# VHH binders against UV-B-induced protein At3g17800, chloroplastic: the designs that were tried, part 30

Target 1, 346 residues: UV-B-induced protein At3g17800, chloroplastic, of Arabidopsis thaliana (Mouse-ear cress) (q9lvj0)
Amino acid sequence: ASSASNDASSGSSPKPIAPLQLQSPAGQFLSQILVSHPHLVPAAVEQQLEQLQTDRDSQGQNKDSASVPGTDIVLYRRIAELKENERRRTLEEILYALVVQKFMEANVSLVPSVSPSSDPSGRVDTWPTKVEKLERLHSPEMYEMIHNHLALILGSRMGDLNSVAQISKLRVGQVYAASVMYGYFLKRVDQRFQLEKTMKILPGGSDESKTSVEQAEGTATYQAAVSSHPEVGAFAGGVSAKGFGSEIKPSRLRSYVMSFDAETLQRYATIRSREAVGIIEKHTEALFGKPEIVITPEGTVDSSKDEQIKISFGGMKRLVLEAVTFGSFLWDVESHVDARYHFVLN
Short names: E, the ipSAE of ESMFold2; O, the ipSAE of ESMFold2 at other seeds; V2, 0.75 times the mean of E and O plus 0.25 times the DockQ between their complexes.

## First folded at step 17 (VHH; framework vhh_gefurulimab)

Design ab6 (from x03 with D107E; at its last look DockQ between E and O 0.54; V2 from the best seeds 0.71)
Fold by ESMFold2 at other seeds, look of step 17:
Structure ab6 (fold): chain B 346 residues (1-346), chain A 119 residues (1-119)
Amino acid sequence: as target 1 above (346 residues)
Amino acid sequence: EVQLVESGGGLVKPGGSLRLSCAASGFTFSDYAARWFRQAPGKEREFVSGITSGGSTTYADSVKGRFTISRDNAKNSLYLQMNSLRAEDTAVYYCATYRLTYLSTYEHWGQGTLVTVSS
């Protein structure tokens, strides 16, 4: 039989399938399977989760066999903490691999690390600007909320995607991370909404036009709750955004969200696990680099050394759609893994 | 459990030396910048020295040339070597860590260790 794809550069690494490089033995194993046989990732993950469960159970058995009191209690505690930290890192990387696998199943390539471009325009957005695959991955009600989110971020330039902005790289990364959190939140509430819609138990007034009018003034509440980073709020709240608050179309999912009390909304806006928070932070840092800080002679931290980048509004749209989709997938992956290896405590 | 624990404080004569340690646990210390602060009785807390996650150091003018900050990420530890101590250096010394991410800022503080410089 004929071999496929013999034409590869010697000594060169292939292009990464995702910006974050996995470091644990399990993560490296899953990275190889993601490249070679992505449809086997679920079985490989099950094997890795079984190993994690066995490791966690055996640590409990070793505790039962401990016998020596004294000064070595501190060392024993430190060794146990180190092993627990390694299990947490391994779990993070399993979760990340599953999110990447969902992008591969959808035939959507993740944007690579943002770097200085040799593009004649100087723009950093060298990735494809067509986003149809990303748009169809969400329920119609969720997509309407995503469209409103895009309108708040892009403003009047929703229809002028070739225009270029020069903006802080730090702020773009903050918008990306906030959009991941928003996608996580939207998927969580959309799943509840779709279930209740199927069971015909939706709250009253969810599609009433009077409710939609009253809801318009409350639009900022849930957007502000899921956009907890102050820098994202400033970017989205420009002069154009003031007009958008009155122009936002009502949606059935927005009406559903507005029916939540403040405590429920806060709970749903919160990322459930440390591992999911870590994934969002590490993935965004892989894309944009770690935020740089300086310690001044007065002892304060200074993050005002902003790198500026050029990005088209189409490139920005692509980033935000990917971020929301990443958050949506992260919710699903976190929930799925928690059912098999309990780690979420909320 | 997130914890920063300072140690190595004590009584020392003027011109003497001490080495302070800060042990970190419950978080990934290597991702954080770390700083030493001090607070003399009845005074406000003041900056002593800092070190970024990448190893860049900063010193308050009052301690420059006498104090040396260092870190050992493998041991999750921060150190302050204090030489040529003066009575004015008498204070409770605090270890603090700081991290900026695209989601949030994280800051942790220790409980302090007393340094007394007196005859």
Scores: ipSAE 0.768, ipTM 0.900, lowest interface PAE 0.6, mean pLDDT 80
Fold by ESMFold2, look of step 17:
Structure ab6 (fold): chain B 346 residues (1-346), chain A 119 residues (1-119)
Amino acid sequence: as target 1 above (346 residues)
Amino acid sequence: EVQLVESGGGLVKPGGSLRLSCAASGFTFSDYAARWFRQAPGKEREFVSGITSGGSTTYADSVKGRFTISRDNAKNSLYLQMNSLRAEDTAVYYCATYRLTYLSTYEHWGQGTLVTVSS
């Protein structure tokens, strides 16, 4: 969408706090509060969730009403669908606002929309390459997995962060989106891992620790699940069971993940809500623009003519760390909101 | 809940015209590229015309100059104006949509509307 590009006289205006602009009445209100009084966002969100709950409860009662003579059932169904769509959009924007707030609380600025750069190098990465704050936001075990993920993406260039590459904007956006999904998955699994880890060290203990050790030596359940399920495979494609031994360190969390059966891996590797998927897609499109496609005379869809961008490896590292953190926060925010306004169907 | 519903098909004489419509619901149509395909009896489905979300159009050689694709995002609708119809245009015409995101691809297909061109 190009509707946000009209402000030509903003030479000293503040940078937007997030690349995605919220459009719903609740989203616009929360965006305003995020800027003016960020400490009030949790209370404002609770109020908006209460309004959503009241609206949903009222519509549930209307569904139970018997039709009177002359009532147009088709019209009532269409009105109900519109209201449900409005609630879904509002909920998506509440979730996004809460993710943005978590970045603000961590004193981490979200990367702005990628655009042509005035930088003499031609690089699009205007953001700082200093990532210490992002790295500290995760448990030590989760950070080990994130570090391995970075090593797989950056390869031999982990030590050459100032070098610049010309790369497909589409591919950078796809790596970003995959990294968001990976962060979501990692946070979900890490929470379970940390709980089981504390159970092992509790006074008196439980016998579960002995069975966990035996299960943890189970092999490639993760790979079997990814080969059978394309969505899981796309998510898991950033983690290699056959990675380089010298550059890919074993992790206790990785061993724990490998102990899951295929059904559990599939469930954990999927995003639980339509709203969370929508946020990931809207956020990445706000960052990178909608992917450009052409329709060939043969009728096929071709995306191979996508825009090229120049980005440093340090800039890429910063993007990937932000993406993983975004996914991690999204898991927490989704769980928090679902406990107060049930919307997750899984 | 996702639906593509074609309409406007029927019987016409050679040289006649028809206007096909496709009504989209259950998704954000304006984010999608849209295409018309057709399948004649006993043949494989073939591309007719396409329009991107930005409005760029593409036509199969067999229909250039005779068919015009258009869209109305406010009405969630796709159209195909078919002029100078020929017997070889007889087919079931399908509406299809396509979206590429950084996360996935999405495709939706309609059930088709029959166009018969005969004397």
Scores: ipSAE 0.763, ipTM 0.897, lowest interface PAE 0.7, mean pLDDT 80
ESMFold2 (binder alone), look of step 17: mean pLDDT 88; pTM 0.889

## First folded at step 18 (VHH; framework vhh_gefurulimab)

Design ac1 (from ab5 with T105Q D107E; at its last read DockQ between E and O 0.61; V2 from the best seeds 0.74)
Fold by ESMFold2 at other seeds, last read:
Structure ac1 (fold): chain B 346 residues (1-346), chain A 119 residues (1-119)
Amino acid sequence: as target 1 above (346 residues)
Amino acid sequence: EVQLVESGGGLVKPGGSLRLSCAASGFTFSDYAARWFRQAPGKEREFVSGITSGGSTTYADSVKGRFTISRDNAKNSLYLQMNSLRAEDTAVYYCATYRLTYLRQYEHWGQGTLVTVSS
């Protein structure tokens, strides 16, 4: 028995519902409603989108001020730019709140910010490893591709989730971000696939597929992209499969993706909106902190200084499944909001 | 939308001082590292100084002790105080910003401001 005083916090604080704290007035309002009155979130979002539309429409009106000097035109432009930037921030936070709402509706809590752990093992992953809810949120065809993505990341440890690895925090964050992009991409193509399957326009569908060979090639290509440097451009190349021909392809989602021409694959691998990109970046920075950068005496930027973290393979699996699900929800939320407040560009 | 606008360049005698400014707009400047580069006629662009988003500074050996980089995130501005100027400091000075996220990297450049050390 020791009576040493600890400076550690005693007592449990309520866990935040998401790692990213929203800063705009609309975002703070929606954060409160998500917790206190979640049934009001759709109405509150609609109200905020109407306000954004009204604000945007009012700035679309031009007036000639015949007596104003050039400085008044410059001041008006600066005010318009500030309001435009605030509308963008507000929209980002509305989109994020809607993604969080989808996790709450699925009864899945988001992983909290990764921080130094009080766990005796030093592991950062104190979150639950059970993932069945996350797995059920995706079509069977989509989940097949998610499973291959997991196998690539986890390797031979897919069946030993209690094993612990020490890995760069920067690398984990990059894998998470790439997995969000992958989920966004998969949901986008899966929606098209499911529609075409419903209309019976998919070529040569069968219950016997030769996709094991195509999976190995596609999986290896994706592994190369995620292993080299996490960026969306490498992902597009990593998902594509070589050797598309005139042969009838199996109806599985992987074969469907491989039937696209390179231009379509590039389009689908791209996040449609600046706001969605911003959400992914802010969410991952809320989870893992900002990547550290050093400016060398030669003037180059260096990111090779890595914090190392300990994480179980079960913890990593949970992170990756959340990331894919986040991306999938982001696609749906982006599409839903764009129909009501148009912001997605070509 | 994204802009970096340098100002404060001009003609100054050897031994004099100038203060360069770079005004940033269209992005969250406080999230970015920022650097000054310069390019003299007929030479390659070279690093002058840099400051991280956290405030850590780095200087090229040729300007260390004479130049001071600073930033004001509230004003979205980057500064370079140049003292004890020499003829070899004559160049177009560019500000640049850099940010690494878990998705990608971002780099922005200004158009430059001319500094002439002569007489």
Scores: ipSAE 0.791, ipTM 0.908, lowest interface PAE 0.6, mean pLDDT 80
Fold by ESMFold2, last read:
Structure ac1 (fold): chain B 346 residues (1-346), chain A 119 residues (1-119)
Amino acid sequence: as target 1 above (346 residues)
Amino acid sequence: EVQLVESGGGLVKPGGSLRLSCAASGFTFSDYAARWFRQAPGKEREFVSGITSGGSTTYADSVKGRFTISRDNAKNSLYLQMNSLRAEDTAVYYCATYRLTYLRQYEHWGQGTLVTVSS
C-alpha cells in the first residue's frame, strides 16, 4: 500500500518491533508511539478506550431512535454492524499494542516473521537463543510448569540445544499457539495461587481464617483427581498423593491446579475473549504465514504437505518461552483493559 | 453471525448452463478456502469443486472441463459456472468454507440450492 519511509528496499532500515502490523487508525497511532514515545502508550491507550466507550454508548442511543422516518432498516443494520466491527478491530489492536509494550518494558525483542534464511546452515532461527530474561519474567512456581512444558516439547533434546531439526512449519506454529494458550492459563491460575499463598502465610491470620483455607484446600485436592485438561493432564503423571510436605515439594502450582474441580479447570483453560483469540491467530500468522492447505481430488482438506523448516532446539526453546510469555502478558492486558472497557463475557 | 446463502438453482435442459452463487457474511471470507458439494436424492453428499484462499482450484473428475469455480473476495461471494449440464448433475448444491489457523479449524456450510436437469 505504501512506498514511503516504511519502504525497506530503498535503504537500510530498523527491523519491526513486532511481526503483526496494525491496520486501524488507533493501532497505527499506537505503533508509532511504541517506537517514538513508549512512555506515552498508557495514556494514549486510556484515551482510545474512553473514545471506544463513548462511541459504543452513542450507537446504542441511535439504534433505539425511532425519530428517523424513511430509514432503510437493512441499511441501518449494515452500518451498525460495520461500526461494531470497527470497534472490535480497534480494541483487538489496542490489546496487541499493550502486549508489545510489556515485551519492550522487559527489554525482550519479539521474534520477527519467520522467513527463509541465507544462513549457510539453512536455519530459520536467526534470533538470539539467550533466554534468561524470559525465564525471570515468571514466578518460580509458574516457571517450573513452563520447564515441564518445554521438556514435553523438546524431549531428550533439552540438553542438545545446538542440534538442528527439520520440522513442519505448521507444527511449529501450532506448538507456538498452544504455548500461548498455556501461558494465558498459567498466569490466570498463578495469580490466584500467589494470592492464596500470601493469605496463608500472613502473620495476622486467625485460626478461623486458616481453618477455612485448609478445609477448602482439602476438598479441592480431592476434586483435582477427577479432572483433566490436555496441558494440565500431561503434567499430572508425576503427582503423588503422599506429597504432604510444605515448601519442599516441587511444582506446588501443579498440585494447586490438580485441586480444581472440572468446571473451574475447563473455564480457566479457555480464552475469555474473541479479541484474545483473534490476537493469537493474527500474531501466529504474522510469524509463520497462513497455514497452507490443499483441496484434494476427493474434496478433503490436506495440511500434511506444508513447508518444512530447519530450526535448532535452542531456537525452538526461545520460541516456546516467548509464546508462554506472550500468553501470560495477554491475560494481564485483557484483564486490565476489561476493567476500563468491558468486553469479556464473565 | 456466520451465514452462507446459495442461489441460482433451478430447472434446466440437458446441455444447458447455470451459474450458482454463494454469499458469505459474518466472517472474513477471503481467509477461507471454499468448496461446492452436491447431494442427489438418496445419495451421499459428494465433492464438486474447491478453491483455496490463494486461488488454486480443484475439480471432481465428473465435472472437470464442464464446471468452473471462482470467487470474488470484494463481494464475499463464491461462484460455480455449470456448463454442458447432464441429468446426473441433478442435486442440491452446497457451499462450504474452511480455514485452518494455528489454534483451530473453522468450517461453515450453507443450506443448499436445488439444480434439476431434465427434459
Scores: ipSAE 0.787, ipTM 0.905, lowest interface PAE 0.5, mean pLDDT 80
ESMFold2, look of step 18: ipSAE 0.775; ipTM 0.897
ESMFold2 (binder alone), look of step 18: mean pLDDT 90; pTM 0.904
ESMFold2 at other seeds, look of step 18: ipSAE 0.768; ipTM 0.898
ESMFold2, look of step 19: ipSAE 0.770; ipTM 0.896
ESMFold2 (binder alone), look of step 19: mean pLDDT 90; pTM 0.906
ESMFold2 at other seeds, look of step 19: ipSAE 0.768; ipTM 0.894
ESMFold2, look of step 21: ipSAE 0.761; ipTM 0.893
ESMFold2 (binder alone), look of step 21: mean pLDDT 90; pTM 0.905
ESMFold2 at other seeds, look of step 21: ipSAE 0.755; ipTM 0.885
ESMFold2, fold request of step 23: ipSAE 0.778, 0.780, 0.772; ipTM 0.900, 0.902, 0.896
ESMFold2 (binder alone), fold request of step 23: mean pLDDT 90, 89, 90; pTM 0.903, 0.901, 0.902
ESMFold2 at other seeds, fold request of step 23: ipSAE 0.773, 0.782, 0.788; ipTM 0.900, 0.901, 0.904
ESMFold2, last read: ipSAE 0.781, 0.768; ipTM 0.903, 0.895
ESMFold2 (binder alone), last read: mean pLDDT 90, 89, 89; pTM 0.902, 0.901, 0.902
ESMFold2 at other seeds, last read: ipSAE 0.773, 0.772; ipTM 0.902, 0.895

Design ac2 (from ab1 with D107E; at its last look DockQ between E and O 0.50; V2 from the best seeds 0.69)
Fold by ESMFold2, look of step 18:
Structure ac2 (fold): chain B 346 residues (1-346), chain A 119 residues (1-119)
Amino acid sequence: as target 1 above (346 residues)
Amino acid sequence: EVQLVESGGGLVKPGGSLRLSCAASGFTFSDYAARWFRQAPGKEREFVSGITSGGSTTYADSVKGRFTISRDNAKNSLYLQMNSLRAEDTAVYYCATYRLTYLKQYEHWGQGTLVTVSS
């Protein structure tokens, strides 16, 4: 008899919404809300962050009781370590749930865990290769950088989506994880770039004051004039595009990144929190399994006997775009949560 | 903080037995492969035994059949049972852990525990 409830099956069970399964009480709660009432996830997260804050504040108060005579210092330290570890796991899972929610809002399904292939071709990529939704999630300047990243990974085969490659599973997972880090970096830099670009593109001149009201009034006045004159609307569209020289030249993200000194570049390339690093590692391991290692008779670690997998170039492109998008969302989610529950130590 | 602390070293007569322990803290020990190394005076550090996170074991030829590596993930501990000890087993014994992720490799080392085998 058939028992086929697994990640690759559509026949008898719903597919998981994400490859990493959440283990903490908060994570399990958020997983249920993600499925049943996805629009309530922000409120559920705020509730979980409040509980996490209360737990952290209570642990600080217990330090005073542990310092008095008669208190078991070893027991207090063990309890504090357990609670700290649980808080970290809980926070990681809150962050992961928020990243998953962002994919759900974008109507982009995360790629499921790579399963043993039963496909006649032997390919592991059962996911769609069309990626238009993923591409539209990024600023034009960020997408230019993503396109170059894809070109470096795929090489001459960027236009050959149906071709299949035999490649190390370890290598694919490493490319995925690196692409997550790259997306995190790109979003961090792009946000700074877009802010600076917006500040340099402000209406105004020799007047004493340049205010948000003046900018909003200018936009509304422009829109009203366009709407009252249909022919002017077509011309105004052309005139708006003529400003391209100023916008295009100062807006190149690559040039902006290349202007950073080595210290600044390293700082921006670093994942800010242990929790975000853990998410990347756990998510990638959920997709590809833990890297296989062997201890040799000489005592060294050998990962060169890693499993080979077959994946189309379209499948690889989809993975890399998802990875970059995951990293971009992770930056946003980390920043959002840090503003409400401070955990990033910079 | 990441910490590996070896214990159980000491003086033992040839033919005797000794059990080394390594206590891990500050990381998820069960995700790591673990290895014992040793360094005798005036010699390079050499591999003794290893155990993967999945429990697969490897031994250097010089200790095979005499030493047994084991781990207890619930106690975050690595062990080395050393039987039929010889003078040439005299060394400082080091605990080391290794984990490969898709982002990077993690390697941790203990400070060592001295084992002396002499009459």
Scores: ipSAE 0.754, ipTM 0.887, lowest interface PAE 0.7, mean pLDDT 79
Fold by ESMFold2 at other seeds, look of step 18:
Parts: sequence; C-alpha cells; structure tokens
Structure ac2 (fold): chain B 346 residues (1-346), chain A 119 residues (1-119)
Amino acid sequence: as target 1 above (346 residues)
Amino acid sequence: EVQLVESGGGLVKPGGSLRLSCAASGFTFSDYAARWFRQAPGKEREFVSGITSGGSTTYADSVKGRFTISRDNAKNSLYLQMNSLRAEDTAVYYCATYRLTYLKQYEHWGQGTLVTVSS
C-alpha cells in the first residue's frame, strides 16, 4: 500500500478502508494517516505507544495519593478504572490500525460491512472473489493448512464458487471469527516451526499419507469446537487425537503441530491478550452486526432465529481467507506491540 | 474483575413491594442482556425476568403484571420492581448477564439477595 491518497475525503470516504470505525483519539489519528500516508503508520504507532507508556508511569506516581488516609479512595479507584478502560480501547485500536496497515501494504482491501443488498440476486457479497494476493501472504507450509481449512468449510463446492447458499448470518460470522483464531494459531506455530527448521532441530516424521486424512479430520473437529463453545479459542481441536507420535516430518507443519502435547496445543490455540480478543469481536461485529439474541419465556437465550443471508461460495472463500490472514497479521502485530509496550499476560 | 452485586432484598408482608438492584462492574454492561432468576429452598432456580441490551423485556408467567425489569446503562445497573408480593415469591434472587459474540458466550452471576414474603 505504497499509494497515498490526499486528505480531501477524510471522515466521509464512500469506501471505508475497514469495517470497524476507530473511536479513540489515537484511533482517529491513525485512521487519518492510514488514508493519507499509510507508510507513516508505524512511526505514528510508535508515538502513540510512547504516550501510553508515559501515561502508565504517571499512574504509578498517583497511586500513593489514593492510599493516603482522608483521600477519596472510591473516586481514585473509579478514575483508575476509567483510565484503564481508555488504555485498553486505545491499545485495541492501535493493534487494529496496524492490522489494517498490513492489509494495505499487501494491496488487499478488507471486505466492507455486510448489509442488505440492492443486487437483484439478493447476494450480500459485493466484494471481488479473486484471492491470489491473500494466498501468497503465507508460507508454503501454512498455506497447505489454510487450503485444507477451506476444503473442510466449502466441501464439494470448493470448485463451484459461483453457487449461492442461503445461510445464517450468525453462522457466517462464527466461521469468520473461528478462521481468525485459526490464522492466529497457525502463524504462532509456523513462526516457531520456521525458527526450529532454520536451526535444524525439528522432530522427525512418519508416513504422511494416512496422517493427512486424519489430520484433516482433526482440523474440522477443531474448527467445529471453536465455533460451538463460549470459549472457542481455549480448546485445542481434535488434531492431537488423530496425530502421529513424536516423530514428525520437518517440512510439514501439520506433523509439527501433532508433536505438541495437549496442554501446549491448547495454550497455542488461545489468544494471548484481551485486547486481541476485543478487536476480533469488534471487527466481526462491524462486519456482521452484533449477534441477535432473544430471551425466551423459559428464560433461556435463543439465537436460532438469526437473519439469513445469500452468499456465493466464492464470497465465502474470500471471507475465510481474509479472516485467516487477519489472524496471522494479528499475531505479528500483537507480538510487535508487546515488545515495545508490554501488555500480554502469561 | 467482573462483579454483579444484588441489593434491596428483605422481609416484606404479602401485598407489599420491594425494588431489587444489581450493580455491574468490570465489564461493559450495556453490551449484555440481563436476567433475574430466583431459587426457593429445595427448589430449582427459575427464570423471573429478562431484558436485552436493546431493551426488550420478557417475564415469567408467574410474575407478569406484578414485576417490572429495567436497566440504567449509565449507572451499570439492573433493577427489578416487585409489587403485589406473594408468599410464593420468597426466594434468593440472582442477577445474571449474558453476551454472545462471534467468538464466545459470556455469562456472569451475582451472589443473590434474599427476599422473604411472610406475615
């Protein structure tokens, strides 16, 4: 995204660069730079992180005042809560701006918010279905796993991308969010895999023919579990249940993933920061709207009456590839920011 | 930290009124649906009333017309106005919140406040 647009259309662009609108002062500042001079976003982020660090140091200074007898400790606690909420929102929006910048750098536009279509077909997918740029953004080993993920989601329609499905908007959003989680996980594991491959310390492997089928089944189970549970990112999928033993072929990421014990796999499948979880939730809600729920007369929550949408399988493929790429970028961005302004809890 | 704190329970005579409050902290209350449940000794917890983040309300048949649920998002508070109380309304009343995102479900519960309706 070397092309920069001048500031003539700030704040009212007919094509927003991303579905989530940034609200914080830092977020609004970064949004302007994303439009006008995207190559300056990393420097602008460094400025914002320095400000966050300065604010953190100043809060430590004021802590002693809140502890003094006769001071209104309730007021100080409320102010501290408000400042922490603002810090978290600011950090979320910095992370999001960096992810958006990485998409712009790759010359890939994010899909706009899904809205009722004026298209005669009724389809909501107005975005291009050409995905070559998205596919090229990943290591060959990571792309192999992404391709298998797509095959499991799209099934027999992988080759019939003009076909249209009527599907729950809630379900599409859940698939998108799970695919973001999967991309985050894959990048995290791929990063470790590439480092160990470079140092020539990878575990050996076994016959991959039988394992490929079982690993594909494990991936589908992992995807389904992530989509069906409140803590979808906390559970390791079925990948470990069908994997090989301790000997894994060095050139295959799936075999490497199968070498992890269940505890390690679950840890790696978990989003590290609350801020990263927050932007995934806000981004998907910006795309698909907040999930609709009703409270039944029995007092239970019901989401089965969710809006139905029409989307082509090509449109779905584009969404899933974007989601995986978003998650991959989020891992990189989270790690980059944490190195400069520590916020990740471990 | 996430916290839901109920208050306003107590002893009241049949036909009387009470107003329960639930104070929320540690999360964005306005994003959540909220519900009141109650549990009498030796019985299962039962639904009383609910209100969505958008303000739509639902009531159990046993309290409809007598109880009113409301919320004040500016104060992070949920309320239950209970009128025309009956002995059968005696229970511990619980505040609960629920949010569905595309990633997961969030559910939080309070510790409860006792309401006793007796002569």
Scores: ipSAE 0.759, ipTM 0.890, lowest interface PAE 0.6, mean pLDDT 80
ESMFold2 (binder alone), look of step 18: mean pLDDT 90; pTM 0.903

